Miniprotein binders against Putative (5-formylfuran-3-yl)methyl phosphate synthase. Designs and how they scored, part 9

Target 1, 236 residues: Putative (5-formylfuran-3-yl)methyl phosphate synthase, of Methylorubrum extorquens (Methylobacterium dichloromethanicum) (Methylobacterium extorquens) (q8gek8)
Amino acid sequence: MSDIVSISSARPRLLVSVRGPDEALTALRAGADLIDAKDPERGALGALPPETVRAIVAGVGGRAVTSAVAGDGTGREIAAAIATIAATGVDFIKIAVGGADDAALAEAAAQAPGRVIGVLFAEDDVAEDGPARLAAAGFVGAMIDTRGKSGTTLTSLMAAPQLAAFVAGCRTHGLMSGLAGSLGLGDIPVLARLDPDYLGFRGGLCRASDRRQALDGARVAQAVEAMRAGPRADAA

## First folded at step 2 (miniprotein)

Design Sa2 (from FH0, 14 letters changed)
Fold by ESMFold2-Fast, scan of step 2:
Structure Sa2 (fold): chain B 236 residues (1-236), chain A 80 residues (1-80)
Amino acid sequence: as target 1 above (236 residues)
Amino acid sequence: SQRVIIYVDGDSPEVLDQIAKLVHDMARSLGALVYVERDGNWLFIVVTGLSEDTAQRLADEIKKLAESLGVEVRYVIRDK
């Protein structure tokens, strides 16, 4: 006997980027799965002060997975930033990985074993061996984000087959996969069907869809509902 | 147990319908469970309840069909 299988139980998780503990509680109350500490005033991978990250972790109190941006530095600077963010108690640490050789990637991952996620930017060439290289270096996850925050959404820069190949590469190499980049609520059904481990949002969940404006709890709740719905079954 | 996830980005609704029907028919013949989602030029299919050998055979057959139709197909085989 053959029947359609609901895969809504395997839905991607919702990651919400917050600038402080008040927004973290807003996202948590609305049902966000992952709370990500990031400073929207400092570019695509702006690190918050460690004391602010600690306050976010304390406020969440183990009720959600937490992550924080360490930054987009090189060599000794990024190593020190990873160690600093690791000390805050977040579950995962995000760093930019474009242009780094294998030795530099391994050194970065070694600063917080089992906790580092690599961020690739859609505006740069996202190599098909990216996931394999990050996994070999000791990363636990990989994600794609956008450097631009206006008119440069993930889906405008990368075609669906390219995104699907990235997610598949992560899965093949045992990496957690994430997709982000100026996403709106309307992107959820399209990207959820690619089955990444999470979809990351900031601007699309803020007032006026402006990443520098306050997080909107009602929009977070709408995103949670869309994530729970997952891909829809098609008639035979 | 293996799961095969298939992604198609084609220009023709008729081509997407042909691919969906072939996968659905093959899955049924194997006693497998199938989930199909369609959105414009995007087709997403999940087939579950396969052995390693039947998962690879399904993937290979889909690749052959896609090549014959001039359509690009991506697939992933998961062990769960």
Scores: ipSAE 0.000, ipTM 0.116, lowest interface PAE 18.9, mean pLDDT 78

Design Sb1 (from FH0, 13 letters changed)
Fold by ESMFold2-Fast, scan of step 2:
Structure Sb1 (fold): chain B 236 residues (1-236), chain A 80 residues (1-80)
Amino acid sequence: as target 1 above (236 residues)
Amino acid sequence: SQYVLIIVRGDSPEVLDQIAKLVHDMARSLGAEVTVRRDGNYLVIRVEGLSEDTAQRLADEIKKLAESLGVRVYYWIEDK
């Protein structure tokens, strides 16, 4: 028996970060395209326990693409973390890649070939050659996120032309592209026009826009609709 | 036009090579452009230059291929 996972044909897709299997089912029922296992209490690492990641994968049951954070950096510690997360059955593994040299990037990607997505943080300088370097190292995708979650959003840290250049670089080098970082529903029209493969959300889809509060299925559904809408006349 | 992003996970290098060849052959018969990356147990395939209807047919053929070969396939169709 093989598992076949089909993702919505809508562009871009909605990635929702969840802290457990109940939220994963809430996001799935509301129309989320990708389910991301992430601990909102653990800052830059964001890794959930492997048993929680396995529970999320089991709960999704092949009905959506899944991902999970393995952590920061490179070397033996990150290699072990990648292997641990890979064993949970998630489709993709996310690691932070800021400051790593090309050899370290290649070593990390080799731990789970075709499954590793590199996370660049907007608070760090995002180099124009970032996508090219990640592709050369064997990564399947690249995304931008934020380290800080207290009021500073991706759109506050990076201008649209810089984000557009990142997305274009990913496409040129055959990478999936993602944009995330304390995004709210109001950020969707601007970022959707840049045509990333996905937009990632947590806090903006939770009650009171608080990433530590419960996920709100109505907000997830609203985000799905907003991402599939064309340009709006009132968006000027 | 559309593009299809396909990610295939398998534990057999021969099966992954077979899938890559079959997808390439299907895309060529449809007049589409193909980008393939193979890393260990994974294939990442982009197929570009497809109409919406043709992209859906390609996706359906990939489903059948995955079922017959016992591999896990993830894919999505995007507007170009």
Scores: ipSAE 0.000, ipTM 0.221, lowest interface PAE 13.4, mean pLDDT 77

Design Sb2 (from FH0, 13 letters changed)
Fold by ESMFold2-Fast, scan of step 2:
Structure Sb2 (fold): chain B 236 residues (1-236), chain A 80 residues (1-80)
Amino acid sequence: as target 1 above (236 residues)
Amino acid sequence: SQWVFIVVTGDSPEVLDQIAKLVHDMARSLGAYVVVRRDGNRLLIYVDGLSEDTAQRLADEIKKLAESLGVYVLYEIEDK
């Protein structure tokens, strides 16, 4: 597909994490703006097999922005994983960046210039200088996610001012920003007001709100509608 | 909403960059979602969130600019 992607939007867009091409088409048909390849059986940043990622990219056929997780590893293993995922043709590649020094961050970003998004986990005390460090290293985006998926949501771990500061930091340093972490439909109005580039969902859009169950197209459509409705004027 | 798919072909990176900037600026002013992919000597452009009439006007405006800059443009508007 393409080597370089740029996006613009007047409002936050919906990212849906899918485990295969059938779910990718379900999300696409329901109106998802970004489709993220992720294995829910392998933790918060589980990489799907490269052949599965290629099938997702082929099925989407350029009709949505695509991303894939390369993993939560360090050193040579993450560098090789980034290169492997880059070869699938996805637009963006996600890696965990907590605890990495500046040299390691720069080395990771260099594996796929213009395509790497850094994931910070809310449980790991997100550093105030996170966006600045990622931008200096050559990342194209940054996002916050949660490692735990049993009802501990992003909004329970980080207060709105902390999330707003993160989004502002990304904007100041020219990074795409994302917020994710066991989100439900009810989290959309408060997080949309913070104006990130995207909100990421998996479990909240699956049957029984279980990230290991099948993606529910009706729930994806509800999320799309909620994103279009914009932020609420109040917390009600 | 409507998808507007636009393909711009030209051998000048500077001209392609100018067209990409115009598309982003116009889409933002219209409240639309825009994705621009650079594929060698082409821009592959997807715009969403516009009415059919506005999508047509956007496509026509991009076509006029591209023609004035000596590049080729193809577009398709579809209801998804």
Scores: ipSAE 0.416, ipTM 0.766, lowest interface PAE 2.1, mean pLDDT 83

Design Sc1 (from FH0, 13 letters changed)
Fold by ESMFold2-Fast, scan of step 2:
Structure Sc1 (fold): chain B 236 residues (1-236), chain A 80 residues (1-80)
Amino acid sequence: as target 1 above (236 residues)
Amino acid sequence: SQYVRIFVEGDSPEVLDQIAKLVHDMARSLGAFVTVYRDGNLLVIVVTGLSEDTAQRLADEIKKLAESLGVEVWYEIEDK
């Protein structure tokens, strides 16, 4: 039987970006919901070698949803990158979508139907029709990220109403929504209140909050607890 | 594991958007991971990580929703 509950909103999922299978197991053991394969030495959308992605997928062993970055760009190069990453067995594939026309977006999505998530960069001014265009092209999700500069965070580039509009646009068009970009643990209550499908982290969960340092399992566990606690009514 | 693939056919992007949104809401309430995407005039819904009975119930609810909006719907269940 169905039950009525006074508080029944689902929590956002925690996505943790990892550079290899050891970090994937660290994130998995700490309770991360999504394990994202990403090379922190190659900017915001650095693709790991396909063999490293396969090792991550094998190590996770179906115990969490997996994703991997295929890169940025349009045309034949991104199509080939998507196909290469799709072959690793990840659940979802992330690509940058800035500057792409509708035909290019549709071609990209067609390389791995039901698996492609579009990444929009906050620095490039997220268009209000972004979610609609990605949905029409066949994408399963959209997210906002930053180019990965240590002093530039998502919340410094986009105001809460802009982020809320993006999340609402995704929901309207049936896309998964994600928010990422140099986030720290303190950003969780504020951004979780916007109810995206996931929040993405790398640097904020690494030693010294440095995305090139090792992932810190204790920080991942703290993020998991913060996500599970839900938004605070009177957060200030 | 069980996969349920649901197809919704429509020429109205607004109706397909409405169905996609409601499907995400249903899946979220069940703790399920669902992917929804467009393939031409089809909306394709893939449900994973559910028991066969729960997946069937979700498919039936989606079919009921689509019928209420005047749209054609069919689905298939497959093992992987």
Scores: ipSAE 0.222, ipTM 0.658, lowest interface PAE 4.4, mean pLDDT 81

Design Sc2 (from FH0, 13 letters changed)
Fold by ESMFold2-Fast, scan of step 2:
Structure Sc2 (fold): chain B 236 residues (1-236), chain A 80 residues (1-80)
Amino acid sequence: as target 1 above (236 residues)
Amino acid sequence: SQEVYILVDGDSPEVLDQIAKLVHDMARSLGARVVVWRDGNYLIITVYGLSEDTAQRLADEIKKLAESLGVEVYYRIEDK
């Protein structure tokens, strides 16, 4: 039997980062496709306590795909974090992969086969061979996020052609692709057109567009509608 | 059946119009459907209903035109 969950859909999926089970239910009820467990108080890849991740998984109850960040440590630290998060029952585990050699990438993926997604930061030099290297190491997905959350967005750091090349590289190598990084509702039309497997949001869907504020269910619902509507058509 | 997704990054509306016209003309000659989106400096194009050979040829011609006009072009071909 297959223990692998896949994000394969005719449209990009909406991923919403939540800090606890109440926000997970808010996002789920509003129509989010993926629920991502992430601590906004601990930087871009802040891991929530395992008990909080378990509560999120239990609350979602199989009604959406779940993921959680394991952090941005290296070596033994990241291996232990992956194993800890894997034990919570989430479908996917996200880790930072910048600066790791191929052996380190393979060791990380081996901690949870079929479940590890590599996160590349837009502020760093995102290597063109990134998707190929992650696929060779045994990762199931790759995504781009931003490390800074003070209003610098993915779309201000990377031009759409660079993002398109990343998505194409993921597809060529059989990886799930994701795009995230201080995105707002206005980013949906152009990024959805690049056809990543998911777009990830936190701050843009919270009160005052502040990632440390509460998730706003109405804004999640607006994002769902924007994803469904697709890109803006030009009548010319 | 193949779909071709094209992203052009250019800050000249005239250049984007030239590329869009080429894509429309080629799609019509091939009996394919085309949809074009303009978003600021980006031209996003989807062409539907192509054979594998025709999809690659279309992508190559658009890349050639974009390079001659000094703009960046990215494309992806998918079997649908």
Scores: ipSAE 0.000, ipTM 0.126, lowest interface PAE 17.8, mean pLDDT 79

Design Sd1 (from FH0, 13 letters changed)
Fold by ESMFold2-Fast, scan of step 2:
Structure Sd1 (fold): chain B 236 residues (1-236), chain A 80 residues (1-80)
Amino acid sequence: as target 1 above (236 residues)
Amino acid sequence: SQLVIIVVTGDSPEVLDQIAKLVHDMARSLGAWVEVERDGNYLRIFVEGLSEDTAQRLADEIKKLAESLGVRVFYTIYDK
């Protein structure tokens, strides 16, 4: 089915991280807006095998925007990983950007122009000029995630004003903005008010709230409802 | 061939029609095939038949135009 992904400036979209094509279909059927290919067994930015990413892209069939993690390597390793993931047909490629200088950021973005999203970890210093630096390097988006996945949530590590400043910085510099990090359904109202382009989930939408367990379609549907529950006026 | 997908969002749906026309005209002048999908504040444009360098330059021009019109644009380039 060739259904278009609808993205409104009035509300954030739901990004769901999946480990394979079956979970991708579960997330699509439940109403997820973006499908992100990520291996939960390999930390916060674990890359799936390229063939698994290709299978996810094929299964999604253009019905949602897709992304995949290329990882957190450096230099030639991250360049090769970006090229490998770019070849799968995914729309966006996510890489960790902590510690990289401006030249390294520009080289990474150049591997897949217009497709690379930089991931900043809340446990590290999230520099106020982060969005500006990523935009200058040629990134298309920026997001904050957490490295730890055991009760350490984004909202426990960063205060709302810091998150709002990040989202505003992304908007000022023309970047897509995302917020993620061990989020649960209860985090949706507070983070949605900050108006990021998307909120990213994995563990909170899996059985037993365990990111290594199977994705739960009913929880995905609940997250979709929570994203849409706010009384937001249409643009005239 | 390669596929360029451009995603545009904004509070002015009318501006998306202007962007779609400009992109279509630019891509056609470069000999590319264009398909447009529109849903309210969302515009997705598929462009095939360009080299990677030409697709990148087209994407950069579209991004500049969209930003000048107050609209955010996101794009992807596939090699295939």
Scores: ipSAE 0.000, ipTM 0.179, lowest interface PAE 13.0, mean pLDDT 76

Design Sd2 (from FH0, 15 letters changed)
Fold by ESMFold2-Fast, scan of step 2:
Structure Sd2 (fold): chain B 236 residues (1-236), chain A 80 residues (1-80)
Amino acid sequence: as target 1 above (236 residues)
Amino acid sequence: SQYVLITVLGDSPEVLDQIAKLVHDMARSLGAYVLVERDGNELYIWVEGLSEDTAQRLADEIKKLAESLGVRVYYVIRDK
């Protein structure tokens, strides 16, 4: 249904997490580069029903790259979830990796070769060899997100040098890199200068900055413009 | 504590200075702590020391102010 494309560019791409096809069209029309299917009612990486993911993919109609969360499961459960989400036609599949051993990582990646992105949580110690291990296992990308959504943001949990090291590690090992975690529009200039392949948003683009409220197309458009403006000229 | 992070993308240095002054005055009247950083045509304003209700009210007033000046404003309300 849609082509698989490299998301690397001269500036980071905007990933917007949506709960259904109506929000997917809102994000698409506002200029989002990546449409991510995720259930905000089910924790940090809640999976939407496969039929909802299919509806999102169909609605986008190849006009943007799509991704979906397979869930927070481990072992056999995550393997089955990856296969289920892969069948929806989504371009990329996101799973939590959280210190899984190398054999488990390789088995997960093998369920959808070239399509699986590993999510590391900022609240856990993000190991310096994280990108290397994911690349060795066959992952196509790695990203950092936050598990907590009660005021703990990526930028409050990890310093810029740590985030820069993660992005550099991904580049060294040929992975796409993403940064997310209760981000607001004001985080865009700082994080864009680190040059990840994408920045991921949900709550900061919803009504009242509440991830369980409706996505606000005007806020998505503001994020698109902020991404296009590029990184800050001055160091803080 | 609640804080509001504001990013303003303006047309001119004069407009950015006007917005910064007005936001600073509003936050000070509310007893809030204000940090301001300017980077070219972008202005970053950090306001903290507010309750959630007051932070939301301040954010809404800033949006209204920005609309009256014809400039683009991004903001988010966070817990410290």
Scores: ipSAE 0.000, ipTM 0.090, lowest interface PAE 20.9, mean pLDDT 76

Design Sx1 (from FH0 with T5Y R7F E44F R46Y R76V)
Fold by ESMFold2-Fast, scan of step 2:
Structure Sx1 (fold): chain B 236 residues (1-236), chain A 80 residues (1-80)
Amino acid sequence: as target 1 above (236 residues)
Amino acid sequence: SQTVYIFVTGDSPEVLDQIAKLVHDMARSLGATVEVKRDGNTLFIYVTGLSEDTAQRLADEIKKLAESLGVTVEYVIEDK
């Protein structure tokens, strides 16, 4: 059972990508709303071993919403990966969806009904009908991320009106929306005002802003504070 | 085969180190594989290669130990 209401509350939620249960507990203690299992050594959508994902889910113990990447494979490969990650007990499963036809999207979503989030990469053309297609296929959410992790941030690749259109498209079609991609703390005010359901971070919350370095609990706490300030400032 | 994931939260490094050592010793005596990690005030212990009965007994012993030392312990037992 997933608690989608926690993600779709009045303010954007903070998603933190972690490489293991120690980082998951660091993020949880610092106030992260979503804990995302992701291997930074294996590209933009690197799947962690299922045993590591299980340890993360066990450690979180229902205190936060969990997700894990299944990867960016195709056909049979991605179906098997989704099933494997679904068995770990995570609330949501993330897969890359660029270039897939509608039948492939529907097959992927069917592997874990109500739990699959589609990831679109900013470096590719993000189609205006992307949210509509994912919703029709049975996805529960859509997000934008970046493949490049050195000097290529989401905000450098997509203008605010394009991001706003994506978020609005998700809302129109009943999807959760997420924005991620080499984000730093300075990106929070701009992106939070677009009102996505969550903002996703890894490198910007690690030592030296390096996604392969250790997660920094103080930076996670700073991100939590910034997320709270943005939506509340808008409400004021 | 069962796996026990154990998370201990406490504000004393000495108490966390004591728990890590005791759990490591218990797991070793059971012929199980154990990994221990520490992050600030939280200790993560991952024990594999246990039977159902042994996993439950290990979890119960750790809970009693944590209660006696005034720390919080959380655990999950999985069939893997």
Scores: ipSAE 0.000, ipTM 0.132, lowest interface PAE 17.2, mean pLDDT 79

Design Sx2 (from FH0 with T5I R7W E35V E44L R46Y E74V)
Fold by ESMFold2-Fast, scan of step 2:
Structure Sx2 (fold): chain B 236 residues (1-236), chain A 80 residues (1-80)
Amino acid sequence: as target 1 above (236 residues)
Amino acid sequence: SQTVIIWVTGDSPEVLDQIAKLVHDMARSLGATVVVKRDGNTLLIYVTGLSEDTAQRLADEIKKLAESLGVTVVYRIEDK
């Protein structure tokens, strides 16, 4: 069934963050592998209203993997947010995990077993044991993103060996790995070489490279082609 | 290239450990890379870099193993 989700680790997948069903269809038609519901007006992990998320899921109609941000709350608030987003029918739910102890992480993951992805911010120290801790807590994936959207990119905040160690840690512990953070098309060959399960984009695929502007289907299509060409795009 | 994604659900941590080890052995014998995650009573298995025939063989062997151990298995083979 379309409700049973399969994610291939054979190549990095393109994740596109969308603010509504129209952008979801634009990304889907252009060839995006994952459609991520996120409100660009509400910070790095802004949750869309549940009804908007449900509309995105319905519009995608099982033709791509879907995810949605539940936010960066703590304790009972994040647990309730995860349950609310889980009810929309998305395949995966993303939450911020900075500062949480192991018990809090386990409680959050338990709200939607097999569906929760933890987001670590590059501006905070990303602990070497981060993937191990998230896996032990019951998370299905881990990703790195940036809080700041003023032109500071993931690659300017973390060196390639640190990113490679994160991806390897995820693989060792059975987590999907994602990399995101103010990425542009030029970042694809260098980050694809690290072999994460997905690369996440918003601003770099919007008009004027502005995350608050409309998603540009032509730029999504260019990203899809760059992902298919793999890390050897410059050589072949 | 094929990827096999497998969900194994059982009520014994020891049985899930046994399945994980056997899946690692199967994947290595077939020249595949495998990543295994445990989440409570569920084992999530990713196997990558497979030919179509190898992917089907791995899936069939895991299903046979699951039947012998009384656990529930759901799997998908993805071509991308």
Scores: ipSAE 0.000, ipTM 0.156, lowest interface PAE 15.5, mean pLDDT 77

Design Sx3 (from FH0 with T5F R7L T33R E44W R46L R76Y)
Fold by ESMFold2-Fast, scan of step 2:
Structure Sx3 (fold): chain B 236 residues (1-236), chain A 80 residues (1-80)
Amino acid sequence: as target 1 above (236 residues)
Amino acid sequence: SQTVFILVTGDSPEVLDQIAKLVHDMARSLGARVEVKRDGNTLWILVTGLSEDTAQRLADEIKKLAESLGVTVEYYIEDK
């Protein structure tokens, strides 16, 4: 049995969403812990072409954990998308899980055992039993993201106690936890205190804070420093 | 509404405490909310509830103060 790749550490890790291998190298050199392949032109969970994902994986060369978005689909479509992205060699695969019943969740997780992370959207009602259901279905992680990318942030949609409950639920059920959603550098101190396994960024690290603009290595470096400087909150 | 995130790095705890107090006092005078945390040689400050003009002026003032006190400062102004 192979070891399961885990992103858990003593501090939250920085996940940077990139649209290609050049941005992946920019993020890696600036100190990003996780490199996430995502197409910002195709909504919140836009899948990049598999060839682009392979190029990102090759460029990273094992120097960081990699993930990729498989999308926001149903039934056979999501199963095929997961299999396609799994074949690229990424460590983890992200899919949207809102509205799926337990059987559909289990079927999706089974397409890539030990590798599937479920994404819940803050704009939807995030169920208190969400982490428990994903863990029972065979997911390895859960995260919250936002669908809207034009000024609506995670921290404007969910209060800190709700986010803390989500992170605690993931920990209780053995899931990696992630928080994302139009985050900026100013969100790092408040969210780092909740001790998720990672915080995910795209727009806040791009020129003009626009997710469709180029990734800015200096902003990635600032986020890395803020992650190290921000205090952690221990569940005691 | 604008947010200013400030990261200050320096070797003197007394200087970091002085900067934290000055920023807190400036934020109060502007009716803004402020959060401050220190971890060893690093101080992070989050100021929320600012106008665009006030956020830029606050950031410039803090950079000037930090440079005069021999510490490094990074800041980011964000429209939330």
Scores: ipSAE 0.000, ipTM 0.191, lowest interface PAE 14.6, mean pLDDT 79

